# Ledger of designs, part 4: VH-VL binders against Probable pyruvoyl-dependent arginine decarboxylase (pdaD)

Target 1, 139 residues: Probable pyruvoyl-dependent arginine decarboxylase (pdaD), of Prosthecochloris aestuarii (b4s6j7)
Amino acid sequence: SIFPPQCERISVEEGLKSLSPGEITFAVMARNSTNEHGRLIASSIGVALPADESVYGYLSEHHPYGQTEEQSGEYAEDLAATMLATTLGIEFDPNKDWDEREGIYKMSGKIINSFNITQSAEGQNGLWTTVIACAVLLP
Below, E stands for the ipSAE of ESMFold2; O stands for the ipSAE of ESMFold2 at other seeds; V2 stands for 0.75 times the mean of E and O plus 0.25 times the DockQ between their complexes.

## First folded at step 1 (VH-VL)

Design m03 (framework fv_benmelstobart; at its last look DockQ between E and O 0.33; V2 from the best seeds 0.00; counts 0 for: pae O 17.0 > 2)
Fold by ESMFold2 at other seeds, look of step 2:
Structure m03 (fold): chain C 139 residues (1-139), chain A 123 residues (1-123), chain B 107 residues (1-107)
Amino acid sequence: as target 1 above (139 residues)
Amino acid sequence: QITLKESGPTLVKPTQTLTLTCTVSGGSISTYYWSWIRQPPGKALEWLGVIYYSGRTDYNAAFMSRLTITKDNSKNQVVLTMNNMDPVDTATYYCARGPYDFWSGYSYGMDVWGQGTLVTVSS
Amino acid sequence: DIQMTQSPSSLSASVGDRVTITCKASQDISNYLNWYQQKPGKAPKLLIYDASNLETGVPDRFSGSGYGTDFTFTISSLQPEDIATYFCQQYDNLPRTFGQGTKLEIK
């Protein structure tokens, strides 16, 4: 099998152990790569969950250059939460920082939680380095 | 490359209703906030209001009683309606994108403006 | 409403000069302040957001600083194309409000 030199191998079997027949409803992948020495890369998936079971949550994808793991994850989480807030009609000032807007979304009672899944790396010596973040939604 | 163009009458009589249309090209209006701003001749800019993704609005309290902002996502248009015009309402009217850029997650200012249209209110 | 007061209202300077414009808010607005440039007959252009951050494509000779109620906009070396009116704008609260403008001319 072909793998990036800086990535730890994880088997498809490990991922599939968490699933049963008919359990997958949705899958998203974020991917980023570089062959430039010292280049920061990240792949992030943001997740936002509504309180109302009749409304689906949102997933976002973000794969920046030059952002830290924290910056990339926060951005993706912000995207997902803001998309859900917009769909739910939650009023907010878009010029405010994520910290303030997250508080507004949570106090609304319509968004239960948000989080991110992020993988990051730094490129080296002209070798291709790839980072992947994946999420699978279950019923 | 997104562009904005204001259109509508340039001359209005006192007490009449002004309707201005902001037509957006090169992008969709459904994922941004849209603001209306005016500038009386030789005076400061005045923020009139904003329309959100959902169609909800916030207006400057000074104009709230006679101001309506609406949008039509299918026509890519944002519309300003201002009732009971008076000569003091003579100004150049601008539409602008912002705050907020859906794909970047935020915008701190109004980053794209139309060229503006001068509306004169006189008898 | 939050009042924004600019100083000076008009300014004349030579090419190469350092130009400074100030903006005072009637209450604490943290760093929630933008600067716009308006050329004659044109719409405003966003130059600086969040008091000190340059918008994409804006030359490095432009800068901003400040926090709370006192803000400063600086052109480090004035160029002929910088003749314009400059406005500050707060976004701490609604309605959004603008300074009255500073008209910059070349001597």
Scores: ipSAE 0.000, ipTM 0.502, lowest interface PAE 17.0, mean pLDDT 80
Fold by ESMFold2, look of step 2:
Structure m03 (fold): chain C 139 residues (1-139), chain A 123 residues (1-123), chain B 107 residues (1-107)
Amino acid sequence: as target 1 above (139 residues)
Amino acid sequence: QITLKESGPTLVKPTQTLTLTCTVSGGSISTYYWSWIRQPPGKALEWLGVIYYSGRTDYNAAFMSRLTITKDNSKNQVVLTMNNMDPVDTATYYCARGPYDFWSGYSYGMDVWGQGTLVTVSS
Amino acid sequence: DIQMTQSPSSLSASVGDRVTITCKASQDISNYLNWYQQKPGKAPKLLIYDASNLETGVPDRFSGSGYGTDFTFTISSLQPEDIATYFCQQYDNLPRTFGQGTKLEIK
């Protein structure tokens, strides 16, 4: 997924001030569910922000089983940042760990930042547990 | 499925410029890396360069002064231009996809190759 | 540039034989090494990536191993269709470089 140029991350509080009831906007949702006792689930959205305001940003979703919050978030962030880096022509070794590639992306000067939004849980038998991560794009 | 086909002249005179076109079918070129490789008769493969989906390029330093790789996403074509051809440049020229897969973020080498086109450089 | 040296340059073996060829890099390339098969008159075909992983659809009689500078490629039981030249290729750095190849013939 892409999002429009000149976007910046804002707090939920600031975002709510900009929205009116009934307004239509772009949103991405990552969702995961389980009713299995002890099952790790997560929902993650990864975001990568370009330095060039004329360039689209990238957004990813990931909803794994058996990953920790950190693993799921890192994977989603990796996806978004790598998609943006690829679009920008940043040279990197795709087989290196995220830590090394993140450093290369940031040192390039073309990616301002990357981050993730992750919600996780552990399921209980006979009860549906659902985790959702959502990003809303404001005008 | 993605297929690649090289096209262009098969005979070029010394000092002339070679232009080869790699036409990609069955998928878009906009999300992958595209490489050009050549193989002189009976000899090892030589990697010439790569064009990234953004249009940025990297070239083998041995050919850098004579080599240009471009692409046209709307025509689904990757184009090799090589100036000042010499008989030692006689080879089969291949285009290939890779080594990067945009969607997975992992690279496995050049996984799809064209059939190749023999280019002979002689008077 | 990273030089890739293969041994042997050519090899003749019988159907059913175990075949091993080696590839040495001039510097540490971790596991960033691929193996290709090239049959006469055809383009190379990727067989093994990351030193040891089989590409999908490749028979399990093919295998690879190694890390750093020394790598091996093995065919556990040679078949008639395996007549080809085999190349290693590093992708640790640019330019991508290939070994000179090992020509495999069947007696």
Scores: ipSAE 0.000, ipTM 0.506, lowest interface PAE 16.8, mean pLDDT 83
Fold by ESMFold2-Fast, scan of step 1:
Structure m03 (fold): chain C 139 residues (1-139), chain A 123 residues (1-123), chain B 107 residues (1-107)
Amino acid sequence: as target 1 above (139 residues)
Amino acid sequence: QITLKESGPTLVKPTQTLTLTCTVSGGSISTYYWSWIRQPPGKALEWLGVIYYSGRTDYNAAFMSRLTITKDNSKNQVVLTMNNMDPVDTATYYCARGPYDFWSGYSYGMDVWGQGTLVTVSS
Amino acid sequence: DIQMTQSPSSLSASVGDRVTITCKASQDISNYLNWYQQKPGKAPKLLIYDASNLETGVPDRFSGSGYGTDFTFTISSLQPEDIATYFCQQYDNLPRTFGQGTKLEIK
């Protein structure tokens, strides 16, 4: 496999448990020496991340009732794609940079393997979704 | 200092398509949500739709069949297209930032608005 | 759609008065309600978000309260520059909906 196993789709509980310094060493280096989003996720799960090695991030948002079934199902992908592009400093175009069948992003001519880990809590007023994403750029 | 400005035709004939462009200055549009709202003369505000970070959209069901919102991150522009205009669509159209902010990580109000552009639909 | 009902539709008050505007949602929206100020010929300005949080740069004479279906917006001491139409807006459910507005005038 070209891509590390930790970037396969997994459950939130499994994803959080499996994040470790060793697995993070297979991640692509961030463009900036600091990665606030990666540090935030690491802090929440008690993992230290190298300052120059973080493609992990998280975003949490409220999804109101009234969304279509398709849109609700795709919010995690929307968040993951944006977080990865922002973390890597890369422009993202969903029409060009995503292959639905392969689950692969292509950004700035590079191929990345991405996945999202989500947790959603159903409440009286909608869903709260937290997304954790992983990206690996091939050299 | 993020500022928004709507531009497009101020007069549209019935059955024509309206295209409005929101040009954003002072920041990138890629890390925010962007909404379109309208206000008929003397009436309440009416939410039309939102475009998310990746370019996905949600629309008010009343307009979904004739409304499209797109964005071009390289031009820092958000575009509203509405087909089959009718005189009842006469309104001031606003673009606004929100309700989500990528950097704050939560939903809240629409905190930055354009000045609005009055679109009159008449024969 | 969630219907937002504002009262009163208009009111007149004197400088220094305490002014109260109410907003009622047709169903429970928790605290997912914002208040906007719109001066004649201008775009709306966000004043209060999440029912009770004051937006940065907004004077502290403005406040909001409420939860569920009943919400209140208050100006503790009316100033001349506060003359405007005020709108509530829910963001709990799609489509996002606004109240019909309350026009505030000075006596």
Scores: ipSAE 0.027, ipTM 0.616, lowest interface PAE 7.1, mean pLDDT 71
ESMFold2 (binder alone), look of step 2: mean pLDDT 89; pTM 0.917

Design m04 (framework fv_benmelstobart)
Fold by ESMFold2-Fast, scan of step 1:
Structure m04 (fold): chain C 139 residues (1-139), chain A 122 residues (1-122), chain B 107 residues (1-107)
Amino acid sequence: as target 1 above (139 residues)
Amino acid sequence: QITLKESGPTLVKPTQTLTLTCTVSGFTVSSNYMSWIRQPPGKALEWLGVIYSGGSTDYNAAFMSRLTITKDNSKNQVVLTMNNMDPVDTATYYCARVKRGYSYGPDAFDIWGQGTLVTVSS
Amino acid sequence: DIQMTQSPSSLSASVGDRVTITCKASQSISSYLNWYQQKPGKAPKLLIYAASSLQSGVPDRFSGSGYGTDFTFTISSLQPEDIATYFCQQSYSTLWTFGQGTKLEIK
């Protein structure tokens, strides 16, 4: 089983440098585009694993919930949790309580839409505007 | 069981402030996005605003100058405050949970409260 | 903001009929379109999300299709309990907007 990630926003400049090699940790990075009313219309999002220095990314054109950097961080936290669960083969509903007894809600028969992970070295630094560092504990 | 229950005054005078509380059971507002939607009698649904799991908000531009949405995670409640009420604000007010797609599919309102009719009249 | 326009505004049909309602967005919204059912005096109920995905617990006689600006909602065989007002809603922009509704009655 896994526990829900504990995530915090960190600066882009220290994002990857602040992660400890060998821990079950990752960072979610985002770059946002907004419309004329300041609403998000597209995001480039990546996940960085410091142990292998790989970046796995997902480019989305849908409108995420955020209009601000803080709201983008909330979206990135949810994406990180979903990406991690999908990568580990665990069913996860981001709408469920993080403090349910197993920390992750598993639904019988639920199909998590496939998540395509694209590796990109460029996503590890200057192209990303938001970095959310997450730690997940595997029992 | 999952329930959302709106509560507050059902009659408001013009120029007064409306305060409605949504009490949530069966899930936590700390882990979910919550919205307020209203519906004038016989008319279409109108989105008012959303409060995100982290506490930040986004409002319909038509209401943002007089609308505030807050929440109390420990009480599992979401609060709508709207200033300077006018008879055209007469509507049934709903709180609703925002369903997020697992792999970032379209968002929807999957669980709704029963709604509370607020009449603005002298 | 994105304007949603439904057609028709009202519709009368017989039990067993195939019923079709359409929804048009003022700009492309990809597949970010939801459909809701609202019975008199009740809160709306989500039926379809992502233009074509059936919400859990909703009968399979309800379906949705479309992409971009033109969307369709279909009831394959109308039942008496389906009499309600139906609303479309776009979720592409955070200024989430609803159509004006289509009132469905039995003739």
Scores: ipSAE 0.000, ipTM 0.515, lowest interface PAE 14.6, mean pLDDT 69

Design m05 (framework fv_benmelstobart)
Fold by ESMFold2-Fast, scan of step 1:
Structure m05 (fold): chain C 139 residues (1-139), chain A 119 residues (1-119), chain B 107 residues (1-107)
Amino acid sequence: as target 1 above (139 residues)
Amino acid sequence: QITLKESGPTLVKPTQTLTLTCTVSGGSISSYYWSWIRQPPGKALEWLGVIYHSGSTDYNAAFMSRLTITKDNSKNQVVLTMNNMDPVDTATYYCAREIRWSTYYMDVWGQGTLVTVSS
Amino acid sequence: DIQMTQSPSSLSASVGDRVTITCKASQGISKYLAWYQQKPGKAPKLLIYAASTLQSGVPDRFSGSGYGTDFTFTISSLQPEDIATYFCQQANSFPYTFGQGTKLEIK
């Protein structure tokens, strides 16, 4: 298969290096889940955003998520899901929970496992938002 | 080891509502996805729908107007309800656990229950 | 809806034979294909998922390959207990769809 069995989580520094010159972003990691054996399964959805503190403040103040760093991660996951679904022609439902977002991602095939999507985000001074989608199985 | 068993009426009259219950043993249903599949005698398998751990559902559009899948985590049961049964709905009905990792696949199936729709 | 076409619809082979079944999708489904075995009067049993990944506990004489629209399922050395109908299933998009099945019999 062209798809790797799983993707590794990308550090913020490595995520920034994956961007084109002129893009300055900060990666936010999505939540984890466990399987029937208590083994950690992580769908890592990195939304690369402008790296300064004002962008996190903007996300928190202008969207329903972001009261804490953990909730900002949830917002980043929703944003990544919306961007991926829009690119793939699948409408994202923000009222569905994490596993349903994972289902949408997996139905999109190739892009879920190892593709980088860049999209311009309105209201962020013309900076680009990059989505890095990976799935990781941890012991 | 998780096992599934379908139960409900084996004979349904045309226009009646079918209700089937899938009882899961050996593990909790709350952490998994559960699908319903049917198979008319001698024919191919036909996917009906799935219920997610959250309780949300996706249905085959061909059945969506008369199909409902629910679950009760405390009873460890997944329930299929299908309205306005027709003789063409005669089939063996299966519940199955769906795994959503790297691909989507059903790894554990119930034994199936034959539902005959006739007058 | 994605149409899944299996070939052949039926097949007779001898113990020890190499058996190959094919499955074709009407549009690209990447690696999102599973193979199931169904014995008479029994529920389907998962053999292969992700086109080529063998399910735990399934004998290694079973294998799968393919990507996109063309997929194959192989039994390298047929055993008597392998007599069954085999189905492919696409999981790329809703509704999930199955092939019509291949009935395998021993000569």
Scores: ipSAE 0.000, ipTM 0.507, lowest interface PAE 17.5, mean pLDDT 67

Design m06 (framework fv_benmelstobart)
Fold by ESMFold2-Fast, scan of step 1:
Structure m06 (fold): chain C 139 residues (1-139), chain A 123 residues (1-123), chain B 107 residues (1-107)
Amino acid sequence: as target 1 above (139 residues)
Amino acid sequence: QITLKESGPTLVKPTQTLTLTCTVSGGSFSGYYWSWIRQPPGKALEWLGVIYYSGSTDYNAAFMSRLTITKDNSKNQVVLTMNNMDPVDTATYYCARTKYYYDSSGLRYFDLWGQGTLVTVSS
Amino acid sequence: DIQMTQSPSSLSASVGDRVTITCKASQGISSYLAWYQQKPGKAPKLLIYAASTLQSGVPDRFSGSGYGTDFTFTISSLQPEDIATYFCQQLNSYPFTFGQGTKLEIK
């Protein structure tokens, strides 16, 4: 498995507690104007969701095993962008450059290799997002 | 070879804000992690915080309420800002390049250090 | 926070002696421990990381060992230029913390 055991079940709140040196954790949460919607999404999101074979295929092709600290950030950002787009139903071409991905990141702020919870209160139609990523660097 | 140099005021009055700049020369800057560490005269080293290549930061909780670390990739500079200085903050302040690998290799360390700048806080 | 305790606080030895310094973490830190050398008026210099890996360019008379909570730093044959204060650091969790230092002097 490419993800550590602690990635299997995390909430947005618990993500902060699992973030420590040596760990990268991502979970995607999108919130509209209701706490009910945010709670539902947060409770259903884990490392296994949302991801499919194409996500893992893309990541393995572009991010080989044995990454440096700089490369681990690139992997985490690609994972976060792909999972965020999938969760929100946004059409995202994973082979597009960083300019395309930046638009997605603005809704939640940018997860920037520190893997802490970042959130934007502004988004289209009152939505905001939080992105927390969970990944193991594969040596 | 790459070198780091801290600059800023050497004397600060109590309650003032300290701003220190670390300038990186002779090598790549934007893709690396940079930490600030301090050392009161004759005492142990104390880690203050780190800024990642992306601009995100993590701080020692003891300083989080009054500490900000920023960077300017166009100038190869890391900036430390610390509010409400007190005489106990008198120390030599260092910037350092931080190596941080998330795998089981244990590759975590500070491999390049600036020369340090002594900041004295007194009235 | 993880507390790092070094012993001894100071040590006197003769040229050619085997010198040992220890470092104890208040909780398990795996191998995420580094050792630094600091001479008066100078910045610390990395000697060892990952508890036992020697930094490039550092003389092989320096070595480290340990895992979990108990760590040892050794100079196999003390040289005059080794006079300095030595610090351990844990990098397992934030905040990164340092030992209080061991001052090494020649007899």
Scores: ipSAE 0.000, ipTM 0.501, lowest interface PAE 17.5, mean pLDDT 67

Design m07 (framework fv_benmelstobart)
Fold by ESMFold2-Fast, scan of step 1:
Structure m07 (fold): chain C 139 residues (1-139), chain A 118 residues (1-118), chain B 107 residues (1-107)
Amino acid sequence: as target 1 above (139 residues)
Amino acid sequence: QITLKESGPTLVKPTQTLTLTCTVSGFTVSRNYMSWIRQPPGKALEWLGVIYSGGSTDYNAAFMSRLTITKDNSKNQVVLTMNNMDPVDTATYYCARSLYPKGWFDPWGQGTLVTVSS
Amino acid sequence: DIQMTQSPSSLSASVGDRVTITCKASQSISTYLNWYQQKPGKAPKLLIYAASSLQSGVPDRFSGSGYGTDFTFTISSLQPEDIATYFCQQSYRIPYTFGQGTKLEIK
C-alpha cells in the first residue's frame, strides 16, 4: 500500500533491463490472479538477481477466497527490502511494522540512488506483474 | 541439486558442549537465512535459532543463554554450538533454510540424532 | 510465545476419505501459518505455506485455509502414502512455534 519515499514503480521491461552481472541491483517479480471481485486467488513472487543469478527466494500464494492488491504490494516490498538488507548485511524482519522497515533504509548509512517498483494487469482474471529494482551506493 | 547435511557427534555426555555442522549444496548460505530446529523423540519440533544472510542471529529465549549459531560463507556451512548439554536435550537436530517474509522452512537437512547420556 | 494447538491428536481414516486437521493460535497470526508432513524417520516436508499456498511439487489434494487464529488443513482424498504426522507452524513472531502434531493412520 505505502512505499518508502525512495521507491518508484517502473515498467517490467525497464526493471529487467536494469540488471547486470556484479551489480547490487535486483528485480522482484510478482504474478497475481484475481477473481471477479478483484480479490487475489493466486500469487507468486520471485526475485531476479543480476544476470548470473535468476532467482533468490520464491514466494507463491494461492488463496481460494482471495486477498487485496494492497497485500500483494506489501509482500513484494517486504521481499525487496529483504534483498536490499541482505546485500548490505543488515538484519531485516519483514514481520515488523512499516516504520521499522523504513528505518532500515535510514539506518543503512548508504546513499540510495533509486528503488523502482512496477506492476501491470492483464486479461479478465487480472494477471498482475510487479517488478522492483533497487540500487544503492556502497561505502 | 539442493542438499543440507548435518554432521557431528551422535553421543554427548551431560555438561559437555555439542557442535553440529550443516553443509549446504545447491544454494549459498551468504544469501539465505538458515535455522536450526530440533525434535525430541516422539515430541513436537522446537525452533532453536536463525542466522541471517548478514551474519546476525536470533535465538529462542529458552536456549539463548547456551546457544550460538555461526557460519562460514566460504565453506557454505552453518554451525550450531550448544553448551551444558542435558539428557532432555536428546533430539534429532535439523538445519533448514528459512524463507522470508513468511518464515517457512524449505528445504530441511536429513537430521542427526544426538543422544545425551552418561 | 505464541502457542499452537492442533486437533485432533490422532486420526484414523480410509483411503479416499476427506481428512481435516485444525490448528489454533493463541493470538492472531494473520496468514503466517505453515503445514508440514513428517514420515517416520524422516525430516519434515513443507506442504502449505502462508496458510493456503501449495508448495511446488506437492499434490493438489492437499490444501490449507484460515486467517487470524483458526486454520484448517485438508486432504481431499486420502492416499496410502499420506500416512504421516502433520504439524502446523506459526512464522508471525520469533520464536517460531509448532503444534503438537496430528498422527494420521489408515483404518
Scores: ipSAE 0.000, ipTM 0.521, lowest interface PAE 12.9, mean pLDDT 68

Design m08 (framework fv_benmelstobart)
Fold by ESMFold2-Fast, scan of step 1:
Structure m08 (fold): chain C 139 residues (1-139), chain A 122 residues (1-122), chain B 107 residues (1-107)
Amino acid sequence: as target 1 above (139 residues)
Amino acid sequence: QITLKESGPTLVKPTQTLTLTCTVSGGSISNYYWSWIRQPPGKALEWLGVIYYSGSTDYNAAFMSRLTITKDNSKNQVVLTMNNMDPVDTATYYCARLTGTRFYYYYGMDVWGQGTLVTVSS
Amino acid sequence: DIQMTQSPSSLSASVGDRVTITCKASQGISNWLAWYQQKPGKAPKLLIYAASSLQSGVPDRFSGSGYGTDFTFTISSLQPEDIATYFCQQYKSYPLTFGQGTKLEIK
């Protein structure tokens, strides 16, 4: 189970450095869209960004285009969108317009083992629900 | 379509500062990553550093104490400054686009300038 | 730093030959490897990225393969215009590093 989110938008560098080993930061991508009346409706995708060095190595290895551990911090939103699209089996279009709310959001109060995130379908589903809620609720 | 050209002094004395300018034509530098690479005569390529679309930089640790990369989006120019030049810094210097934007990750350098030979000698 | 070692350092081949160059990384780099062609007096040209992806506009006689530490670059049928030095480059970690180059000459 995931605690209720306490969403805080932080810089990419702060997000990757501020978490303890085994803690994760959530990156959120939101795509701008409009309904039939021209009203903006955001849709969101999210990905958990592990804070420990071994998981940064994993993220870098599984990125479809090259990305170093040093660069993961600066390009976390792009990396997050690509990895989430790959995980969901969808084609991510980087030319689509994305909401300014994309970025790194720290979810307070929970330290999650990266193995548990990847091995538990229930845990992953709960995690994504929390990440999406955070993105939608933020201005 | 996009072309790069390096300019600056071709002769530098030991201890002087080198400044090279990369002028980009055919497209804006604003949404891309730009690197500087050098090649001593007959030797391998050495990566010096990169400036990202955001203006942030990363440098090869071997050069970071004397190297600065900047850019001016309005002039469409990327600038390399290297302090305290030594004869071993004699090389052809290239600017190149590191393929990538905030939505595309880099995977190589796809557009290169012609290079400029900088000789460091008294 | 990740060290890239190419073999051979030089080779001579005839037009129409299959040419193979190998590149070895000192540590695992997944598929984060590019191959470049450099003709005398010219800047390098990107041929292959992500170990095996052909850059747009590059002839299909060029190909790459490999993963981890061992990579291969192949020209299926050598043409006169392929005379050049070829370099591999890893982009797994900074600093970006290049192999020493393989100088290709036609007999």
Scores: ipSAE 0.000, ipTM 0.516, lowest interface PAE 15.1, mean pLDDT 68

Design m09 (framework fv_benmelstobart)
Fold by ESMFold2-Fast, scan of step 1:
Structure m09 (fold): chain C 139 residues (1-139), chain A 121 residues (1-121), chain B 107 residues (1-107)
Amino acid sequence: as target 1 above (139 residues)
Amino acid sequence: QITLKESGPTLVKPTQTLTLTCTVSGGSISSYYWSWIRQPPGKALEWLGVIYYSGSTDYNAAFMSRLTITKDNSKNQVVLTMNNMDPVDTATYYCARGVSYGKLLGYFDYWGQGTLVTVSS
Amino acid sequence: DIQMTQSPSSLSASVGDRVTITCKASQDIRNYLNWYQQKPGKAPKLLIYDASNLETGVPDRFSGSGYGTDFTFTISSLQPEDIATYFCQQYDSLPYTFGQGTKLEIK
């Protein structure tokens, strides 16, 4: 199903190659599923550019039961960074760690934090938030 | 569920070109990363190359001069072309889906059944 | 290229035994290591990713540990269906490289 759009404005201050500094508006939806212990078992993140309000990236990931809170937080940021890069057509060197890419994680962190995916209180409760930020095709 | 199936010739003469096609069902090749990996009889797995969502590729340097990987999103097919085949290239060839969350490439979660390609006169 | 060395190359064990296989990387690969199971005539199957994470649907008797250059794969209680060759794989850098494999047989 498709949900009505809600868009987050993300400032581009530094770091993303091939992007001019400024403000970019994204349509983002994140859906997380957890097991009975609050551990992440599946995530889906879609990103759409506001000009067309079309989904330009969709990434589904499945994770086994038992991951830690730290691993879940790192995973969410990496997933958001991967989806953002894919949506923007940024080519990454697969021989480099994602941690070494300045700027992309900053924007990824802003997206995740804006939607309460990595917030400590929710993580400690074993709950992940499904957030609809804009229209995204959910499988 | 996702299924991968390799197809192409099983016998190739030395100096000829090998073309293998991987047909994916139950998922789209417009996402994730798609690799070719081979295994000579009784030996270890050897990674050949990858094609990314964008159509960009990376190849193992040992094969780069004679290897091409392409994909057709509309047919949901990933294609390997390898020139100048030699008897040492005799192996089972697999296509596999690459999954990553901390890197662009990570692990291979779905594999095709593999196709044995024999290179002999 | 990063070289992956497995030990032992082969082993025989009895049903119910604890089986340990090791994998050594020629340089620091952090936790960027996977383990695969390959039964005769079949494609490899992912068991463990990122050194210690169990793939969904894989029995909990399989486990992995390690960081940096030294990694261990363990079957806590060997079952007949576990007869296979096991491979480690690094993904710290391209090209991806695999260990030579450990062939596991039941006595």
Scores: ipSAE 0.000, ipTM 0.519, lowest interface PAE 12.3, mean pLDDT 68

